# Designs tried in a protein design chat: VHH binders against p46559. Part 44

Target 1, 369 residues: p46559
Amino acid sequence: MTAIEKFFTEKSPDSEQVLLKVIELGIDFLGGEWKNVDKSQVNVSRVHGGQSNHMFHVTSSTSATPYLLRIHRQPPSQVFTDTVNLAIFSERGLGPKLYGFFEGGRMEEFLPSKTFDVNDVLVPENSRKIGAIFPLYHSINVPVSKSRRCVHLMREWLNGYESLGGGDYEILPTTVNYSDHPKSVSIKDLNHEIDNFEKWSTEIFEHTLVFSHNDLASTNILELNSTKELVLIDWEFGTYNWRGFDLAMHLSETAIDYRVPFPPGIKMNGDLIDNPPNIQIFCEAYVEADKKLKNRSPSDPTAEVKALIQECQFFWPLTNLFWALSAMKHSLLKFENGVDLDVQARDRLAVYFHLKPRSQKIYEELSKK
Key: E = the ipSAE of ESMFold2; O = the ipSAE of OpenDDE; V2 = 0.75 times the mean of E and O plus 0.25 times the DockQ between their complexes.

## First folded at step 15 (VHH; framework vhh_7nfr_2)

Design v3 (at its last look DockQ between E and O 0.02; V2 from the best seeds 0.00; counts 0 for: pae E 16.3 > 2, placed apart)
Fold by ESMFold2, look of step 15:
Structure v3 (fold): chain B 369 residues (1-369), chain A 125 residues (1-125)
Amino acid sequence: as target 1 above (369 residues)
Amino acid sequence: QVQLQESGGGLVQPGGSLRLSCAASGFTFSDYAMSWVRQAPGEGREWVSSISGSGGSTYYADSVKGRFTIARDNVKNTLYLLMDSLKSDDTAVYYCAREYEIEWGRTTYYEFDYWGQGTQVTVSS
């Protein structure tokens, strides 16, 4: 843990030490507007930022610019990526302004907004709005590696699992009602799965490479109070990737409910795993917005929508394998997070193998011509 | 009216365990995130742990991570803090606090509007 993380996790937000620190940060990064602010004029409120960050809303009774303070918990490489992505989007007016960053944290614009939950993303009109905003972000050229795709991180997690002493992984018992998966998988089996999906994806979908969010769960979607426009946040997994993975990740996460009591702190909705209710409207909105953004010539929109649905269906199981590998590794690190990571890993592996035959059929169909 | 009542504190030896409880009444418990906050003698308040309304998300101060577990029972309207591997610097009054949203931000935003009376935890040799 960094010194700055220790400071903000071990002390109350209303303590003298925290109040003086946030004034210091305001002076350092926002300048003279914070210079004469007294600790009695400052309010620091904790905001829950998930597993990756400690977050605080910092305000004053003066005209000094309020800010959102983000103290990082994620690995250095993810901090780098998230900060670069925020800076790029901030300069384009696509998200909160970035006020400053430092070792272990950053300062950002506070956006009065509603954070979506799993029920919000299932509303058809919200699915349409979400589908329509993806092309705007996908169109941005981000100056980062194009070779760091979802499979790179999957391999890092699987290697980490093995290095921590992990071995063959038993998939049962699960909370999902499937039987079309192996009883257990070896590390070799899982490497084979990653390699095959990478091969399939590269052969069929390399032309779909875009800068992707890769983690668009409902809690990463803000609806602005003032405009009702959507803003995508928390780009810590942002990389170039096949666009179908990015879209399928959002659709797959609509089937996952993290609001359930621990244990297990997670529930997969079987009805949504097999039959996402809004995929047609979602993909229609994507195609329409992408055409408008790129000033593309008229084409066959029905065929383009059907092809995009097929892209989503192809990548859907890979999104579950992605989080299964993360859960497998992190279960060996023995930390508490309100989710039973073994339940998550087993359920997501079961879903992966259940959906994989559809992806293989799509690959075979498209690779013929 | 909203009421929060802590219990389960006491005197323990270093390395010992305690389970704190907070009985909640006067509101729909499952609608609110809840926190534990502690205050050592002569010091300011220190946030310890938080849990979402559903119980699906938990958060811990690094000083207690791996040793403390926050949980809730939304049927019994009770918040818990399981404290393991206690150290002398865990000595404090522990408060149960209800969180509420006062502003929607980039992520969920909470403030504390109701507090319990606190329960004393003392860790000594």
Scores: ipSAE 0.000, ipTM 0.161, lowest interface PAE 16.3, mean pLDDT 83
Fold by OpenDDE, look of step 15:
Structure v3 (fold): chain B 369 residues (1-369), chain A 125 residues (1-125)
Amino acid sequence: as target 1 above (369 residues)
Amino acid sequence: QVQLQESGGGLVQPGGSLRLSCAASGFTFSDYAMSWVRQAPGEGREWVSSISGSGGSTYYADSVKGRFTIARDNVKNTLYLLMDSLKSDDTAVYYCAREYEIEWGRTTYYEFDYWGQGTQVTVSS
């Protein structure tokens, strides 16, 4: 725990110390009317339910610019990357403005908005909107490593699992209704799966490398109250990746509810696992927006949309393998966040093996071209 | 510099008891959750127990629940593990580790960033 984290977590938001501190921050990074703000005019409220454990909405009864105070709980390396991303997005108007950053925290524009839930992302119009905004983010050139962090993470998690004493992983029982998976999978087998997908992806989709969110679940989508525009947040997994992986990640997540208030704390909708209902609309919107963004000549998008859908389908199982491996490792440690990680791991592995043959077929078809 | 040093290990008979200690330095001890992790020969590391920074919350692996007790003295910067009813399967090198909580997107995880050198516990008749 950092000093600033301790400061804001141990003291009441209405304490004099906190009020004076947020005024100080306002003055240092925003200036202007904050110089004239008295502590009696300041209100600090904790924001719950976000991607960060420590967020505060800072307002005043004056004309001083309100702001969101975020206290980090990420490793320094992640904070660095996240800050760079946010700074770039801020300048491009693709997210909340970054007002300032300091050791252990940052100040952001507070955006009155609604956070999407699992139902919101299934609304066809919302899916269209989400598909349309992806090209904007994918077009950004971010000065970070172009390495495929997702592949590294999968290997790291699997190694971690093994180091913690993990062995063959039994996939039964599952909550999903698939039976076309092995009873158990070995570490060697899982490594082989990673290797194969890396190989396939590199051979047929390397030209699609873009800066990616890689975790666009519903909780990472904000709808602005004023304009109803969508803003993507929580770029902690932001890295260069295959376009199809990023898109498939979002689409696959639409089938999963992590806000289940009873065990196992996760629910997979089997009807949505094979194909999300809005995949066509989503991909159409993406292609249209991408053409517009790149000033491409108007043409029949049918073939391109079909190709993009296929691309998403190819990466679909890999997104599940990604989170399965995470869940496998972390299930061997102390974990209390309301989700049964073993259930999650088993279900995701079942989904992976169910969908894998489709991906292999796609590879075989595309590799012949 | 962060330092963790375990002590208290030794040879004990089945059914016996041991108390492990971990002396911490180089950081504000009370700000961090601490854990015990053990590694048996030829096996991977196994999480044993954790305690919150304040000591208000404790967690145990099923394999040691009811037999082991984790505690801490934040004034002395010391972590403890009281081990009762020891079994042969408890034979391992025991490590103290500092925990840190991390956010990965929508999920909060925990990791260990510093480890002691470990202390050997051998349970044998």
Scores: ipSAE 0.062, ipTM 0.591, lowest interface PAE 2.5, mean pLDDT 91
ESMFold2 (binder alone), look of step 15: mean pLDDT 84; pTM 0.842

Design v4 (at its last look DockQ between E and O 0.42; V2 from the best seeds 0.00; counts 0 for: pae E 10.1 > 2)
Fold by OpenDDE, look of step 15:
Structure v4 (fold): chain B 369 residues (1-369), chain A 125 residues (1-125)
Amino acid sequence: as target 1 above (369 residues)
Amino acid sequence: QVQLQESGGGLVQPGGSLRLSCAASGFTFSDYAMSWVRQAPGEGREWVSSISGSGGSTYYADSVKGRFTIARDNVKNTLYLLMDSLKSDDTAVYYCAREYEIEFGRVTYYEFDYWGQGTQVTVSS
């Protein structure tokens, strides 16, 4: 534990020591009006959310710039990557500003905002906005490894599953209404699936490599109260990946509700699994924004949009395999987190096998060109 | 530096009892969920039990449910595993592990970032 973590976790947010410390931080990293702030004018409130970090909202009754104080609980390697990403985004105005970082923590811009839910992301206008924002992030050059982390993670999770004693995985029962999946899948078979998609993706979509979010669920989208602009957060999976994977990840997640208050705590909307209703709008917005960003001449985007939709469709099952493998591994740990991980794994595998033939067909078609 | 050190292992007869301890240092102990994981010879790692940071929630593998009790003393920075009605199948190296949470969207997953060296438990007649 860092000294600063100990400091902020053992003391009350309203303690004099904490108040003075946050003033000090304000002065050191923000300066300005913080130099004139008295402890009696400062309010520190704990922000509840992710358990990965301790978060405090620091405000004052003065004109001093409020900030979010984040005290890290994450491994150093994750902190490093996250900090680099945030720094780059900050400079480009693509997320909360990074005011400062120090050993064990960082200061960020507090963004009054609404976090999207499963319904918000299904609003056509929101899909358009989200589609339009992706090219901005995909255009960033981030000095991190260009390796396919998603493939690596899938393999790691599968290995973890095996190491924990996992064997053949039964894909029954499912909550989704698909039957075109095997009754069970072996570790060998799953490895083969990973290998095939890696091969296919590398052969036909390697030129689409971009820095990707890889986890753009609704909970990772903020709508700013002031401007109604969208901000993407939680870049813990941020790495280079195939564009289509990143886009498909978001689209596929729109079909899944994790806020189900009853067991199994997860619900997949079958109507949205095959094709989200806003995929056209989403892809149109992406193509339009990308053209604008790259100063491309206006042209009929129809063919490009069609191609992008196809690309998303190709990667759609892979996103489900990705999370299925995660769920498989973690289900063996028997943690109660409100979501039945076995149900999730089975459903996602069912979806994967249901959609896989489409992806294979796309590969076959595109590989002939 | 985060340190975890297990103790309390040994040789015991079937039906016997043991109490394992894990001394933690280098982090705010109460802020982290802790787990016991065991590994039998030639087998993979098996999760045994977990306890929340506050100690308010406990979890057990089916194989040990009703026989094992996980506890913690946050003042002493110590994790415990009370093992009763021990069986031959309980023979393994027992590890103390610190948990950390990973959020994947709305789903929270758990990983282990630090491990002790382990303590040997042998159940044999």
Scores: ipSAE 0.029, ipTM 0.489, lowest interface PAE 3.2, mean pLDDT 90
Fold by ESMFold2, look of step 15:
Structure v4 (fold): chain B 369 residues (1-369), chain A 125 residues (1-125)
Amino acid sequence: as target 1 above (369 residues)
Amino acid sequence: QVQLQESGGGLVQPGGSLRLSCAASGFTFSDYAMSWVRQAPGEGREWVSSISGSGGSTYYADSVKGRFTIARDNVKNTLYLLMDSLKSDDTAVYYCAREYEIEFGRVTYYEFDYWGQGTQVTVSS
């Protein structure tokens, strides 16, 4: 732990030391609004921030701007890029304002909101809203490498799995009911799968590169209480990537329920794996919003929607391989968060091999044009 | 500067016991969870066991559960691995490693930022 993390975890939020510290932070980053605030006018309350941050809502009885205080549990290198991404989106009004950052933490706008669950992402109007907001984020130029895509992280995980003594991986037993996958896969086989998908994606979808979230599960979507507008959070996996991967990641998460008790703490919805609900409405909203943002004349809206659906279908198995490789590596380490990583890896590998032939067919069709 | 130094390895017969030690310096030892990781010749590294900073929580790989015991002495800044019922496939270099927390997606994992040079354990049948 850093000294700042120790300070905020060892002391009560209503202690004099904490009250004076949050006034000091307010003065330092928000300025004169906080200079005449007395500790008797300040309220600090703990907010649940998951396991990566300690979070506090700081308010006063004055006109001084309230803020959310985020104290990081992770090393600065793991949170710095997320903070930079937040700053970029904040400047464009696409999330909470970033008031400041310092070693070990940051200050940001508190957004009263509802976090989506797995049922919320199945509601057609919510799917339309999500589809419409993606182009806003995809249009932003983030000054990071364009060559470090999802496949780079997948290779790092597979190399880590091997380095930790992992070998051939048995796919059975699964909770999904497929038979068109191998019984086991070698590290060499998995490297070939990554290489093939990278080749395919680069040859036919390189023009679709955008800065992507890469992890848009329901819990990363906030609905603002006052406006009902959606905000995307938790950009730790943000990279440039093919937009179809980003969209398919969101769509594939509609098939997954994390609310089930451990063990296993995860369940694939078999009915949704091959047939994501609302994909038509979602892609229609994306195409319409993207056209508006780019000030394009519609040439054939129906054909553009069909092409985007095809992009999503192409990338859907890759999203499952992505999380399978993460689960494989991390199953060889200590973990705490109530998901049986071997169940996840097995099921996602089964889904990957089941859906891969469709992606191969799409590649073959498009590469001949 | 962080230093981790393993000791206590050696040659032992199957069914025998060993106690490994890891002396830690250059950081506040009790603030960090610690792990043992092993590497057999020509193979990748295998996580063996972990212990929380306080020593209150211990974790074991299935391959060693019930045979190995991890412990720490926060006064002496020393990590231990007590190995019983040793088998030939326990032959490896054993490393002491310092953990740090990583959050990936919706799950928290632990990885390693500093490693010792390792100590050889050989179980000859």
Scores: ipSAE 0.005, ipTM 0.350, lowest interface PAE 10.1, mean pLDDT 84
ESMFold2 (binder alone), look of step 15: mean pLDDT 85; pTM 0.849

Design v5 (at its last look DockQ between E and O 0.17; V2 from the best seeds 0.00; counts 0 for: pae E 11.9 > 2, placed apart)
Fold by OpenDDE, look of step 15:
Structure v5 (fold): chain B 369 residues (1-369), chain A 125 residues (1-125)
Amino acid sequence: as target 1 above (369 residues)
Amino acid sequence: QVQLQESGGGLVQPGGSLRLSCAASGFTFSDYAMSWVRQAPGEGREWVSDISGSGGSTYYADSVKGRFTIARDNVKNTLYLLMDSLKSDDTAVYYCAREYEIEWGRGTYYEFDYWGQGTQVTVSS
C-alpha cells in the first residue's frame, strides 16, 4: 500500500486532513479558484462501483473546478501505460481530462454520466453510436509496444494456471447449451489453440493492427448527461491488437451480464452469443465513421461492412478464449469479482469451441485470396 | 531489503499440531496483507490463508478452514500459522508471502511480491 493510498483509505473523507489534502491537490494541479477555497466549502465523497476502489469526487461550493481523485491500486507498469493513454486521450478530447498525476494517484475530470448496463448496449442506437466512436480511438497513434499483448497475456495466464497446479480443465457442466466441445481440454491443447489463432490472425489480419481497448464491456461505456455522447473508459487492457479482436470483444460482451446479484454472478444470453442482434448496425456505423475520419470518398459500404462483420466473427471465439484463460488462472487464486470463475471459464470455453469452426473456415477462405 | 523467514516446520503425526512463524523485515509490516502458501511435492502452489495488514480480516482455503488459524503480531513483525488436526495431505513446504492487491477492471485479485525460503511440514505416521 502506498502512503497516499493509506492516507485516503484510513481517514474519513470529511476529515480535516483529507479536506486539506484535496485542496492542496486542487491548488497544485488546477490552481485558480482552488486557492480561495476553504475546507468548510469542500466535499469529498467516495465513488463506489467504479473501476477503482479508491475514487473520490471532490467538489466545492465555490467556482473551483471539481475533480475525480483516483488512487491507484495497480502495478506501476500499468499505471504508467494508463497515464500515457489518458494523457493522449485528454489532449484529443476523447475522454476525461487529465488534470494531473502524482505518485500513487491522479486527478481527472469528473464527467456526470450514466454507466451503461447490459440492456443499454443492446439498444440499436447505442450500438450505432459505439460503432461510430471506435474509429476515433483506433486512429490514435500511441507510443507503446506494438506487440500482441493479448496473445502474450493468454500464454501468461495459461502458464500461470499450470504453475498453480492446474491440469486438464473439464468444460462440463456449462450454463450454455452447446455440446460441440470436448469434455476436457489440456494445457497443451490450449497452447495449440493460441498458436493457431496467432498464426491465422497474423497471416490474414496483420494489416488491421490498431490501438485497441480490448475490454469494452458495458461497464466501460459512459453516456454523458449533458451531451449524451459516449466516452470509453478503463483502458487497462489498452494495447495494439487486431481491429477485429477489439470489436468482437465488445460485441461478445453484449451477451454477458456480470452484474447478476446471485450465484454464479454471471449470465450468458445464448441467443446473443452466436450473433449479436446489432452487429450489422455496429459495423455499418464503424465503416461510415472511419471513412469520414479518413476523408474517403463516399462509396457503397456494403462490401466493406460485410468484410468487417466477417472479421468480427473470426475473432469472436478468441475473445472468449482470452477471458476463459484469465478465469482459469484466477479461479485458483484469491479473486473477488462476484463471479464464479469456474462457471465463466467453462461457459467461455464452450462458446470458444462452438464458434472456432467458423473462424477456421473464414481463415481458409481468406487465405486463398 | 525485504526479507521473510519461515520457521516452525517439522515432522508431526496425523492429528498433531504445529505453529509456523514468519519473521518479516525491510518494510512496514502492518501496511501489507500477508499470506501462507504451501507446495506439496509434485504439486503446484496452493494458497492457504491470508490476513490483512491490521489483522482484522482473515481468509482460509476450504482445505484448511476450521483447522488452521492465521495471526500476526505487528509489533514483532511476525506472521503465524497455527495448524491443528494435521493430515497427511498437509505435507508441504510452507511459504510466507507478502501480498499486494491488484485492481482489475473486472475484479480484484491478490499476488505476492516477496516470498520466504519456506519451511517443511511433514505429516506422517
Scores: ipSAE 0.060, ipTM 0.564, lowest interface PAE 2.3, mean pLDDT 91
Fold by ESMFold2, look of step 15:
Structure v5 (fold): chain B 369 residues (1-369), chain A 125 residues (1-125)
Amino acid sequence: as target 1 above (369 residues)
Amino acid sequence: QVQLQESGGGLVQPGGSLRLSCAASGFTFSDYAMSWVRQAPGEGREWVSDISGSGGSTYYADSVKGRFTIARDNVKNTLYLLMDSLKSDDTAVYYCAREYEIEWGRGTYYEFDYWGQGTQVTVSS
């Protein structure tokens, strides 16, 4: 545990030491607006940050800018990408303001908000808002590697699974009602699946390479209380990737509810796995927002929307393979108190193999052009 | 200084019961999920049970489910493990541990950042 975590766990938020520390942080990162703030004018309130962070809302009775203080409980390597991506988007005015970061923590804009659940993302107006946001961050030039895609993390997870002693993986039992998958898959089989999808994606979708969130399930979408505008959070998987994967991740996750009690901590809605009711509205909003952002004359959106839907359908099974590989590796780490990772891996593999033929058909159709 | 201190261990016959306690200080106890973890002689650590910060959610390893009960008192800053129907393979040092959640995409697992010194439980005839 870092020195800063020890400081904030050993002391009450209303102690003189904490009050003086948050004034010091305010001066150090927000500047002179905190310089003349007295400790009697400061309020530090603990807020819920889950079990991975200590979170404090720091305010004063002055005009000094209030801030959210986030003290990480996780190792720095696991928060590094999220913090770097947040800094980039904060500078461009596209995410919560990042006021500063330091060993063990960061200061950011506090966003009074509601976190979406799976039902919220299916509301048509929310689907339109979400679809319109993607082009905004897809248009940003982020100075990081453009070659590190979702498939590289998938390979890291599969290699990690093997290194932890994993072998052939039994797909049954599942909670989904599919039978058109193998009973077991080897590490060799899974490497072939990754290689095939990478080949297909590079051949027909390389022109769609954009900086992507790669993890836009409902829990990473905030609705601001004051404006009802949406803000995307949790950028730790952010990297360049095919835009269709980013869009398909959001859409495919509408069929999955993580807010069910453990065990198993996950519920797949079979009716939605290959038939998302919001895909038309979502893709229409994306196309319209992208055209406006790029100052292009609107064209007949029907053809462009159809192409984008096909793009999402192509990447749909890959999003399930992505999380299956994560779940396979992490199931060997002995701590699964929120989601039964074997249930997730098995269900995701079953869905992957069920939907893969559609992706193959799309690849064959598009490669003829 | 975060401090966790276990007590209540001892020698008990098979089928017997024990109540372990863990006194916590130096942090806001109710903000943290807490675990019991055990280590038998010559073996690695085995997670036993945990309880959410509020006490509203409890979880158990299959090896102890139905026999052990985890509880907490957030006024007294104390974690408990009620152990019934004890077996010889429950013999271990039992540790109280403070959890933190590690989020991996949309799944989570927990790591432990502070441990007590442990209390010995021995189940022997």
Scores: ipSAE 0.000, ipTM 0.181, lowest interface PAE 11.9, mean pLDDT 83
ESMFold2 (binder alone), look of step 15: mean pLDDT 84; pTM 0.840

